# Ledger of designs, part 50: VHH binders against A-type ATP synthase subunit C (atpC)

Target 1, 342 residues: A-type ATP synthase subunit C (atpC), of Archaeoglobus fulgidus (o29103)
Amino acid sequence: MITMIYKGNRAAWAYIVARTKVMKSRLLKPEDFRKLLNMEFDEIVRYIGETEYKKEIDELGYKFTGPRLLDHALYANLARTYRKLIEVSFGASKFLIMKYLEKWDVWNIINIIRGKMANVQPEVVDDILVPAGERDMDFWKTLLVKDIEEIVKSFEGTPYYEPLSKIGSEDMSKIEDGLYKVYYRELLKLNPSDFAMKLFLDFIKMEIDIRNVKTLLRLKAEDATPDEIMECTIPGGYELTEEELRKLAAMPIDEMIKALEGYWFWNDVQIEGKEVAAVEIEFDKVWIKTISKRASNYPLSILPVLQYIVLKKVEVDNLRVLGWGKYYGLPSEEIERQMVIL
Key: E = the ipSAE of ESMFold2; O = the ipSAE of OpenDDE; V2 = 0.75 times the mean of E and O plus 0.25 times the DockQ between their complexes.

## First folded at step 18 (VHH; framework vhh_7aqx_2)

Design H5 (from C2 with A33V T106Q; at its last look DockQ between E and O 0.90; V2 from the best seeds 0.85)
Fold by OpenDDE, look of step 18:
Structure H5 (fold): chain B 342 residues (1-342), chain A 124 residues (1-124)
Amino acid sequence: as target 1 above (342 residues)
Amino acid sequence: QVQLQESGGGLVQAGGSLRLSCTTSGRTLKTYVFSWFRQAPGEEREFVGAINPSGGRTYYADSVKGRFTISRDNAKNTFYLQMNSLKTEDTAVYYCAAKYVYRWLQSPVEYDYWGQGTQVTVSS
């Protein structure tokens, strides 16, 4: 039965790719972001309210104002968009899309727990939930009113219980890392039974590499030990194996950077003299470019769909950064430094 | 575990000054942006200002610009909020928070660490 799920024909892929292409055409362009960077917060909200986010802005405008309105609307749109993508997909494409989007369950778990720890009102946490994963919004709302112990208990019998059970005894950052490790581990259990699955798994493994290289650079900047670094990296990358990661983690930062030049994700990345955040943004750009190229090489596959999913998230993230930055009164230069614009 | 602890709050007359401190324990957050927030009774938590990891860049809300100054001492794992020319409207619980520098302009919910807060009361 599982084998049938992965059976896709050329026509099926053509359909979902065509649908995704239309959705992709509605994404904001770099020029749009340049305009937005020169706007005030209220102008930005108005501008966004005239785009694909209109529905959410209008609906949430009754109850929300300020940065909460924009943020909530953006996440609501993101969730709606991803659900739509699932709805119009079928067979292998639907399966893979759903599996990939399970990462939003992790997102929701983390933010609910963070909200609890920071004594943030449940309503504020609700603003940033994205019910695009396995669990529905009703499930997440149920958790919003529970204490941490009850939340942890709610995941008994699931793979996420193990990292969650460490809450209170371990730093939250490690819990978060643990949750993502579970997510990727579960994905990597999938069998590369056909070409579509192979492309999907390679995509996942490459994403892991991007995460890991960011982790390496960040933790080296923090003077973390090799053991600490290894605890924060995700196994199962495309080229960064556990062995490779261990070697890199043990190197002085200069040597590590030099060694990183040999991997697929190095595309004339400049690290010297840059802040760690800027370097991460650069890797984000490399990732986006790489996905684009691969999607072009395999146009009748899952890759164009995954590309869209990634681009849509990047758009939302950029808009969030923009919104919060403008609301706080930060200069456009600082805001732009945190955006991924290609 | 990483903990943030505020200190320096209290009662002050309008026009007066206070200096708040936020000390980090457990781990040095060299790549984190530190922010001050404040929350008055019945109001939402609002952004006061932030300082980047190097301390070379600071940002302030318009309401406090020119009056408040944020600084950072990485050697002491402490950052500060110098509040001058205080107004009654500045009365609030002040919180320190830390977020990893990558895309740190996010919802307060997404911040990595929070202090317990310190009360600042400005009397007329």
Scores: ipSAE 0.884, ipTM 0.947, lowest interface PAE 0.5, mean pLDDT 94
Fold by ESMFold2, look of step 18:
Structure H5 (fold): chain B 342 residues (1-342), chain A 124 residues (1-124)
Amino acid sequence: as target 1 above (342 residues)
Amino acid sequence: QVQLQESGGGLVQAGGSLRLSCTTSGRTLKTYVFSWFRQAPGEEREFVGAINPSGGRTYYADSVKGRFTISRDNAKNTFYLQMNSLKTEDTAVYYCAAKYVYRWLQSPVEYDYWGQGTQVTVSS
């Protein structure tokens, strides 16, 4: 029997899963993306304006046009959707949803700092902020007007301060990796006190594996040293432990690829003849398939909720790639290569 | 530690040409897309064009197609924008930027590295 009904929080899980199932039914289907790929930018915005994103497109259409309208609407909808999940949840489900969504604080920190370094107008950074984590939008808006040193000081007393304190002395990519390391480290401090928590933690560890295999491939393609690779990986994976990662990082790339065949995420992944980016997209597809399988096996748990959270982000990511690609004037083939469509 | 440095900007008469260079210091960014953006005062940054990691594919905004050519030389850590048949509306600060090739079609805010910009002024 692969389906399990667990004790403890059953009423809370049944309720949030039912709410999530309704929200999931509103996600765009692969056929919708096929239609969108045949559209020009303005047609895409109109199409999206008649979907679950209607509210945001209608409300923002008076202020914004072009890709700013699309980005702002997509991220506003993402944030509203995630806040709705928090709002309708309670107890353990609310705690876990909130902890998982704290990654959006990392997203906001990174993009505010990137905007400052690139001298991008604060209003453009505001378009892509997602106030779905610990901090609210008022907090993020105060950071938009601060310089980098003031931003770093705003995180004193938090675990995020340490990587932020290295801005200026290390590459920004290492600062960003450090922020995600903090996020995952804090999640992994949770104890698997019952089966529900174990399902959550295993999901996190598997997500770390996917992130780490992408890091391995990217940095091998950059001819990084094993020490450089290990600096960029997230401890605490499901099968890619620190020991496994160090072993793989030390291998020549051909040997490493063969060794990867033994891990849970090596299913339908095809590497031959593909750029690193295309291989990373194949791992995204494997992750989505794995999430779907596990959620179906544990339907009264956090897993269907995490599945929806991931799928909604994938949809927003696809729509952003589509919109920016069409707006920049790129050929549909290039745009499609960057999308995750299952 | 990675820095992008533009050079080659300046004043040119309409119909003229300029060649911008962007040099990477530190590592070579072999798996990065390099893009040129431009920004006139009071306007949003506008995508000009991009080149994939190998140099085999280039992309251009409609406003510059046929007039601008992007190239890269990974051995020299340098990325180029050849601008021909310049128009007064091409006047802007030109920025080079780099983004890891995975899902690079995003907002300019999300680019990983930016240069400081170089001014291009096209007089009539």
Scores: ipSAE 0.775, ipTM 0.894, lowest interface PAE 1.0, mean pLDDT 89
ESMFold2 (binder alone), look of step 18: mean pLDDT 85; pTM 0.868

Design H6 (from B5 with A33V; at its last fold request DockQ between E and O 0.89; V2 from the best seeds 0.88)
Fold by OpenDDE, fold request of step 19:
Structure H6 (fold): chain B 342 residues (1-342), chain A 124 residues (1-124)
Amino acid sequence: as target 1 above (342 residues)
Amino acid sequence: QVQLQESGGGLVQAGGSLRLSCTTSGRTLKTYVFSWFRQAPGEEREFVGAITSSGGRTYYADSVKGRFTISRDNAKNTFYLQMNSLKTEDTAVYYCAAKYVYRWLTSPVEYDYWGQGTQVTVSS
């Protein structure tokens, strides 16, 4: 473990890390998920209603039932939690947290558009919005009642306008990828002016690698061309440079998989014989483990905070999968297949 | 662009059968879950069942188990919903949808592709 010493800033980092540590301690444990997997939907809701999600479950229980209640409560809690994190942060930590959480603006944009395409009621989309990014809930609510053209127009002058302007001419998946490209591009414009920023940017670059390796596998499984793959990958990764990505994209899937063994994210991932989704789950686990290790190496830094942010999302995602699966009456095996539990 | 198109809807008597089809155009989806949803007037869109692109796994809502069967013909890029022993409460617009297999158990909003829907009416 590397001891990071910031003369004059140690106390500041200690504070935010301590606060985050407390929050982290409230996350569900793997054994909790195992218990939940053996519960019925209503039991799950009751269980969750006695945890950190109690407030949202209680407040939303008046108007919502079923999986919508759970989803809405989970995302409301997520947003509240992230906003709280911002609130208790300051200086460099606050800045970096806010910048990282801007990804939720992308999430919200995507789901608003998806809702329109799916012809679902705006209220249903509202259930899964997470106002934890730059824009507040009022802004998102204004978009819920607009048509796609108006939504696109609302982003004129922003970096997100370019990918959004392609709605109708390109697949939504490409637009989504484009939006995330913008997000990461903007982050990578930050200057590594100090050690905290360097750690942050490395974190981002590593996250990009995780995303890209998943993209590579996904698209290869779909028999995508190298050009198509390159269109969907995000530049600026930690080890997956554009050149590396191009090489990998051009390989047959078996060769590509073999080549992936040389990168930091390979760890002990077993790909052979697994479905692509299962492999992605494995990379999710690798990412979580990697973040944990790095946070341990730099305990007085932004990394423990980012670790929590990631873990909180994973928790919510797992609970969502669980909720929907149980509500739909799916077997626990299928539900567990889609969860990331370490 | 990938598009889903439903067909086979119509009017049927209670106890009767109907077979819906969902055809994918644009490209073949190999790593997706195909789901049937239905929405009755004034009701929320509800999950009916799902099948993986490989056809290896199928799932059904409790309300349709034993009566409905989902199948896949990859050569035709089509999956089906065979509805037997239809009830009046099965009356709804039926939608086909596709979601990438990774964490496909999610809100309908997050599905990647949707059909336009086909009306199924079951009369008493």
Scores: ipSAE 0.924, ipTM 0.965, lowest interface PAE 0.4, mean pLDDT 94
Fold by ESMFold2, fold request of step 19:
Structure H6 (fold): chain B 342 residues (1-342), chain A 124 residues (1-124)
Amino acid sequence: as target 1 above (342 residues)
Amino acid sequence: QVQLQESGGGLVQAGGSLRLSCTTSGRTLKTYVFSWFRQAPGEEREFVGAITSSGGRTYYADSVKGRFTISRDNAKNTFYLQMNSLKTEDTAVYYCAAKYVYRWLTSPVEYDYWGQGTQVTVSS
């Protein structure tokens, strides 16, 4: 039963938190990113090859060059890091880590479908797959050679089938939101049977709020109807309940922004004069600050582990923006605008 | 559904000019970056340039800076690639693509929408 596996003990939490602190100490610091912004693409790859990413750069360097080497190495390292967390965990911590990381199945589904729709070579899609969720890499590689109908059929009997069945009849953006909605819905089925589970579920609900405020801003800026916005939002938020979301979705964007000032995520947000992309970056910063504060307040829990999982992804995301931006030849100012550095 | 369609490709002599158009059908993409990519036979898709959703910011690959200009007409749901001083190495299928503006500096795989492509051939 699910309730029998949620309980952890102090020794189990102390162990995984200690392991996580070591891993967290190896994350790149804000000053490292500022140095990287002054480098050219090839210099960035060499710098990263002397960090936690050395193994992947060394192993993939014989087959890949340029941005494909960087993408493949970054996502391979992310997957290895996440699998290491699962490997060194046990009991409740292992269960929760595995459940949280199932989101990477959604990432892989989305990008395989994007590659098919864009007629991009399967080998290029492979560069960004992250086998850290429920399905292994063999499964994902099998999907790379299937057409979209066959891919959708591969998910029959799972909750993911319903949003996938709408490919061709709905905008892909709505299908992607629907896949994440399924992931969070399944995760929220967990029973808040003790304080450790409550901390986990509150974290998930707050993450849902962050995703929902981003969805609200994006779709409002696209002049989506309130009904379309509600279809794409994830139920089960911490403060952004279905009722609150429906109210916000009905407002003009200026009024909605004013109303958002009353929610937990509005601390330190600067929105005046900013375009949607910059506002989303501000919410990323809010999320990082929030999870860091909560992890500090509950240091013997799943929260420090979840914090690390998020911070590692942020680091990979920053390095990807940096690498692709330099490779495309964009000015450092635009590249930095898309990074999350605290 | 959103669809992108390129037009304006063709045969041009080196030193000449050509203008490509990319028209969006379906819903309006107000918060997207629109990018041009090109692909020569047997090669990977290469970034050519982009125009961001607001402020009209434009970016260009080093190989085309000073020769190519990207612009957008929101009323027509169309964006353009003006190609001047064309070289034989500019020969490729040109694709327009759109990516949600948040963290758009990414692999071409992650672009949300793609056109079908239009052939540009630059003869000597």
Scores: ipSAE 0.817, ipTM 0.915, lowest interface PAE 0.7, mean pLDDT 89
ESMFold2, look of step 18: ipSAE 0.812; ipTM 0.911
ESMFold2 (binder alone), look of step 18: mean pLDDT 80; pTM 0.829
OpenDDE, look of step 18: ipSAE 0.897; ipTM 0.952
ESMFold2, fold request of step 19: ipSAE 0.806, 0.797; ipTM 0.908, 0.902
ESMFold2 (binder alone), fold request of step 19: mean pLDDT 81, 82, 82; pTM 0.844, 0.843, 0.847
OpenDDE, fold request of step 19: ipSAE 0.918, 0.915; ipTM 0.962, 0.961

Design H7 (from G7 with V101I; at its last look DockQ between E and O 0.89; V2 from the best seeds 0.83)
Fold by ESMFold2, look of step 18:
Structure H7 (fold): chain B 342 residues (1-342), chain A 124 residues (1-124)
Amino acid sequence: as target 1 above (342 residues)
Amino acid sequence: QVQLQESGGGLVQAGGSLRLSCTTSGRTLKTYVMSWFRQAPGEEREFVGAINPSGGRTYYADSVKGRFTISRDNAKNTFYLQMNSLKTEDTAVYYCAAKYIYRWLTSPVEYDYWGQGTQVTVSS
């Protein structure tokens, strides 16, 4: 009966794909980002206020200024967009969209806790919350006024409690990794009972590979031990199995880089002469290109929907880098270095 | 556990100088941008400046350019803010913070590690 609940038909997939194509048509194009890079902060906000972000900019402009206005508007629009996608979906598509978007609960947990530890005002944390997962905005706002112990207790009886219970006794980076491990572990419990589920799970496993190669590069650059690296990786990758990761983690970084050439995500990635952050940007570009190719090959499936979800996040992330960079007074070259533009 | 601790704060007369230090305990943060922020009473936390992992690139808010210098010594796990030509407007709690270099242009909320802050008071 579970199979019947999660099966879509071609008409159901055609509907949600058609809806996402309309939403995708409203995304900013690479040329728009080139224009924005030549603008100052106030010009960027005004430009964005004439796009799909108009509603949020108009509603929040009386209360917020500066990069907080932009952050709040961008994440509020992201949340509204993701909730719209859930609202207009049915059956299998709705189930998979909701499961994928549950990662935003992890995002919200992490940033609420970071804000508490940094003594940042709750109102600033609220700017970047994305109520697109399992819990609604009322739940998240309730956590903003709780201390860390009360926040952890709010997750008792959920899989997220275990990593959260270690706050104070382990480094926050390990707590954050633990939360994402829970998210991916729960997703991987879904069985590939039909083709739609198979496509979804392969997507998830490939996403895990991208996350893990980034973790590997970061921690090798920090001279972490192989055991420390393995503790931070997420099980269940597509090609970066636990065995493969262990082999790579044991290599000197230059040999590891050569060995990475044998994996699906190594498609003309340029590492030589680049900082680790620039290499991570190249893997982001490879991931986006890979999603696009697979969505094109399976146009009546969850893949075009997942593609849109990823592209919308990339757009919001780029706009945030632009806004904060211009506001901090950084040169456009440094800002562009941190953007993902294809 | 990674911990950041500021030191060197205090009372100084306008026109004077002060040097803040931020010491990292636990593992070395070789791939981190190190930033200084400050917060005056009743105000939001304000970016002061940042330095990349290697120390080759530094950035400063307009309000402090030419007066403040940021440096780091990775061998000593220490990050510095040299403040010259201090003004009463520079009075604030100063925080050091660390953010992994990947897409570090973010809200202060997203910084990975924060110090507890050190008070700087500039008298007329």
Scores: ipSAE 0.803, ipTM 0.905, lowest interface PAE 0.8, mean pLDDT 90
Fold by OpenDDE, look of step 18:
Structure H7 (fold): chain B 342 residues (1-342), chain A 124 residues (1-124)
Amino acid sequence: as target 1 above (342 residues)
Amino acid sequence: QVQLQESGGGLVQAGGSLRLSCTTSGRTLKTYVMSWFRQAPGEEREFVGAINPSGGRTYYADSVKGRFTISRDNAKNTFYLQMNSLKTEDTAVYYCAAKYIYRWLTSPVEYDYWGQGTQVTVSS
């Protein structure tokens, strides 16, 4: 695998980027979401069933109905899409894509544990699993029928065992944070041995910054202590070092917000008077724009691929919010407030 | 640990009223959307309603609109479900749940915290 990292040429990157570009062209447009916001739930399902999600909607429609159908179909499509991306990639690109997509292992672990804790039926949890990481669907299915102790045991010898071993003694939120910390820590162990790796690692570090700034704002809004905030932040960011985070966490919220203006992710973000959710969405938009810009600067690199991965996730998230919102009978304006449309 | 605890359930005649409470302990959930769910025997857990962190916005399932009212008191870390004009169809275990406000419209599986539930029985 390490040897593969050093393999790649301009033509190889051109190939994967071209493939990704085609995939990207199939993503829903902002105008599509505007139309969907004016539809009823059943109409939305029909609409989505005529898009790239047709296969999953058709296949799962025999067994599932309502928001479960939509969720399952969306995540199944997401998994299929990411696996396809892996399949058509090779060498350095494949390696990096796979490494990035390991975050879905964390996603799956978290949701399985949540399901167990909430006494949700295993089949309901299955609806939202995304086997796009290191482990396959068979592995995850085995966990669905296990108790929490057995699940934790299944990760013995892995880096994820440490945070999981704290189940029952710590809040689930902390465990989740711990799992993501492990994910990012492992990524950051990669050696920036070539230009592709450097771009990848910078991407990861920037993503960490976005997560951390959202965490800072959220926890400050909850009047969390600096120590509590630091426990929830991820080390290894692009500009938000541990020291910087500590300083920010210790500031009054107004000062912190002012201080945030000096970082790369600040693009005229308006925080004052806004709900935390709105602010987070704004940072997500900044993140998307930043990725787009960087991808354009390095068109024959891993960045266009990563951009697509992120955009595909955003699309699925938007559709889920839309689906659940409409199913629950929420007003369109509330649903839209939770969507990232750009 | 964050815990949610429901109270106020019981037996009531059709047309009657009940007020459920959900109290949060261990942490202040100032940025969380609080939701009520209910589950009848043999049925799936269904959304009843929700209230945003500030309490300024509330949402209700169609089946309970006009009859149920949700409120919250952040100072007391408690939110409420006022149920009026109860029907036999409202019989269920009622659960309170909390989800961080960012993209809170998700599967119940993704909710951060759940109560243990309180039984509401509406007799004819």
Scores: ipSAE 0.810, ipTM 0.920, lowest interface PAE 0.5, mean pLDDT 93
ESMFold2 (binder alone), look of step 18: mean pLDDT 86; pTM 0.880

Design H8 (from G7 with N52Y; at its last look DockQ between E and O 0.90; V2 from the best seeds 0.85)
Fold by OpenDDE, look of step 18:
Structure H8 (fold): chain B 342 residues (1-342), chain A 124 residues (1-124)
Amino acid sequence: as target 1 above (342 residues)
Amino acid sequence: QVQLQESGGGLVQAGGSLRLSCTTSGRTLKTYVMSWFRQAPGEEREFVGAIYPSGGRTYYADSVKGRFTISRDNAKNTFYLQMNSLKTEDTAVYYCAAKYVYRWLTSPVEYDYWGQGTQVTVSS
C-alpha cells in the first residue's frame, strides 16, 4: 500500500504535505486551551488576537464586538485558511481538497435558511458563513437578502434542490440531513482511479460512519423508531452499510451498544452512564486519533492534508464553544465538556 | 414539525414577578438544551438561561442570576422561566429556543428551534 503511494508524483505529495505540516504546527495546543479556560471573555479575545487569528480580530474589531467579533473572526480565519490550502495545492491534491471542502456550501445553505426561519438579521447570519466551498462569498451574500422561496430557486438544477424543495413541508432537521446526504452521495460518485482517490474515499466513508454512529446513539436516546433512524443516517459508510444500520437501528439500545464494539470506530468508548453529548465527544476523539494514525501510515498522501483540515475545524469549534460559553457566563467545567481536546 | 410557543408575558411593576412558559409540540426534545433569550428594542438578542434535558443542570446570565429560575417538565413538554424581583431593564421580548445538546454553546443562528416570543414589560 505504501509502495503505491510512491508511484508517480511523490514530489507533489511531499510539497503539499510539507506545507500542511507547517500550517498544522500553528494550531493551538491542549495547554493553550487549558489557559483559555481560565480566562474571561475579553482576555480570550485578546489572547486569540495575538495568534494566527490576529488579522481577522484586528480587521473585524472595527465593526464588531463581543461574541459576534470572536465568532466572525474565527470563521473568517477558517475560510481564509482553507482557501490558502487550495491555493497552495495542485493537481490531485487540489481536486480532493476542494471536493471535501464543498461541505461548507451545505453549512452556509443551512445557516442561511435557519436565519430566515428564526427571523435573524442577515448580518448576524453573515458572521458565521464560511466561503470555503464551491461558491464564493458574493454568492452567499446574494442569498442573505432573498426570501426562502428565492433561495430554494437559486439551487434549481443542482443536487441540493431536492432537499431544499421540501422546506415548509418537512422539519428543518430532515432537510439538513438531506443536504448532507447529497454532499456525501456526490463524493461517493468519484471513481477510485488511483491510490490517492482510494484513500480519500475511504476517509469519506469512515467519516460517514462516525456521523452515523452519533446519529444512532442520539436518536436511540430520543426513542426514535428504526425507520426514523434510517431516514437520518447517511448511506455509503466504511463499515456501517445500510443493512448494518438497519440491524443496529432495530436493536434495543443495550444490544446496539454491544454490537457497536465490533466496528473500527470502537476504541474502548465508554457509553454507559454518559450523556449523549459526551459520547459524541468520545467519537470525535476516536475520529481524530484514527485520522492521525492513518496519516502516519501514509505520510505522502492526501491524508495529512485532510487531517489538518479536520484539526483546524476542531480548533475553531473549540474556540467558539469557549467564547460563547464565557460570554454567557457558564462555568469552565461545562465549557470544557463541550470541547474536543487531545 | 417541531414548534415552540411562549406564554405568560405581560405588564408588571418593578419588584414584581412573572412566570413564562414554553411548550414544545411536534416532537419531544429529549436531547435538547432549552434556553431563554430576550431582546430589547434596538438591542441584540441576549442569553438569559438554559436547562439541560435531564433537568438537573441550569445556567443563567449574570444579569439575572439569583432572580430568575428555569425549570423543565418533560411530561408536559414545557419549560419555564420564573422571573422574580423584576427590573425595568428586564423589559424585552422573551424567546424560548432549543439546541441539540452537542456543542450547544454557539451562535443563536445555529439553534434548531425558536419560539415567536412573548413581551415582558416592567414599569417603574
Scores: ipSAE 0.895, ipTM 0.951, lowest interface PAE 0.4, mean pLDDT 94
Fold by ESMFold2, look of step 18:
Structure H8 (fold): chain B 342 residues (1-342), chain A 124 residues (1-124)
Amino acid sequence: as target 1 above (342 residues)
Amino acid sequence: QVQLQESGGGLVQAGGSLRLSCTTSGRTLKTYVMSWFRQAPGEEREFVGAIYPSGGRTYYADSVKGRFTISRDNAKNTFYLQMNSLKTEDTAVYYCAAKYVYRWLTSPVEYDYWGQGTQVTVSS
């Protein structure tokens, strides 16, 4: 049988890493975000319109206003950027990039369904679709006009059907968790046949740890039972194995927090006096720092590419928080609490 | 399954007051920002205001600031919108919505839970 993952040589990894470095040079710096935080909404749009987002802002500015303009431009740019990474990649790098970006199919499914249940106009859902996974934009636009039953049927024969088939009989939070469980389960089926693949899988497992520690803290704050917590966690973490998670879920929250201090993601985390949301921001910062460290240690691998993919998403998230926060009239201090600035 | 249900809508004269309620069922939403949105016919859904899980912080759109007040009673799983000095421009269907507090500044489509809406009509 043909090996599903083509083994690229050292030159092939150097190529995609070099292409990624050029793209990374266009990312906004922490200083840019601090400037933006002190701007009003219209100034923010103007500033962004002179960055890598110029094309999208220019093309959409006559059609959209307010934070919808920004959302549409940001997600269109994100999709174009991710599709460009796929386009310029080949062999093993292309395969891994495509597999990682399949999470955007999950993003699109979730938001289309949320829009249907909330009777939000399909045009607003369209603003935040990211056609960077397996399915193209035409597929997603077809779903915008379907009812929920028709949408679920569109995924028959795929692993995503099982969680989607439970719509109406389960809470939507559990359906959404189920979709991500499918995504990660399918990724973890990949065989660590060489060191390069092991780097990718370790990255995925560490990402799962970050998701799971957030879930653990959130559900403890909600007084969830250990069984409820375990139902919401993603199997296959790096250090937060199922066994470790069961032990932590059974602890009182104070003991659990103390026990977490020994894991890779708790390094340099400051939790004193912080709300759950602020602690989750700290985990995002630790994750970004960890990705950067590992990418620098393995510069001829998928890690620098995954780093860029994560950093681009963080930038889009920060710009969205800025846009919606300024538009809602929130004080800059509140907006900053929701940003990941290193 | 978590459900949000609005009540208290109706017809009111301009300059009058109305209080909307949003009751949660299924479980408490201790870690959620609770928000009010409104939508007039032919218009996009508009943010009205929000209250943090910690209970002290509230946020309002400029168009309603000073006239509307949001409060929450976690013991009763109920969330309120007090609307004073109502204008005809306030006529809309009002929705309550909930978003997990982490990065809640998002598009309305991304809110985790929505109510069915309650009509508020302000007569001139």
Scores: ipSAE 0.765, ipTM 0.883, lowest interface PAE 1.1, mean pLDDT 89
ESMFold2 (binder alone), look of step 18: mean pLDDT 84; pTM 0.868

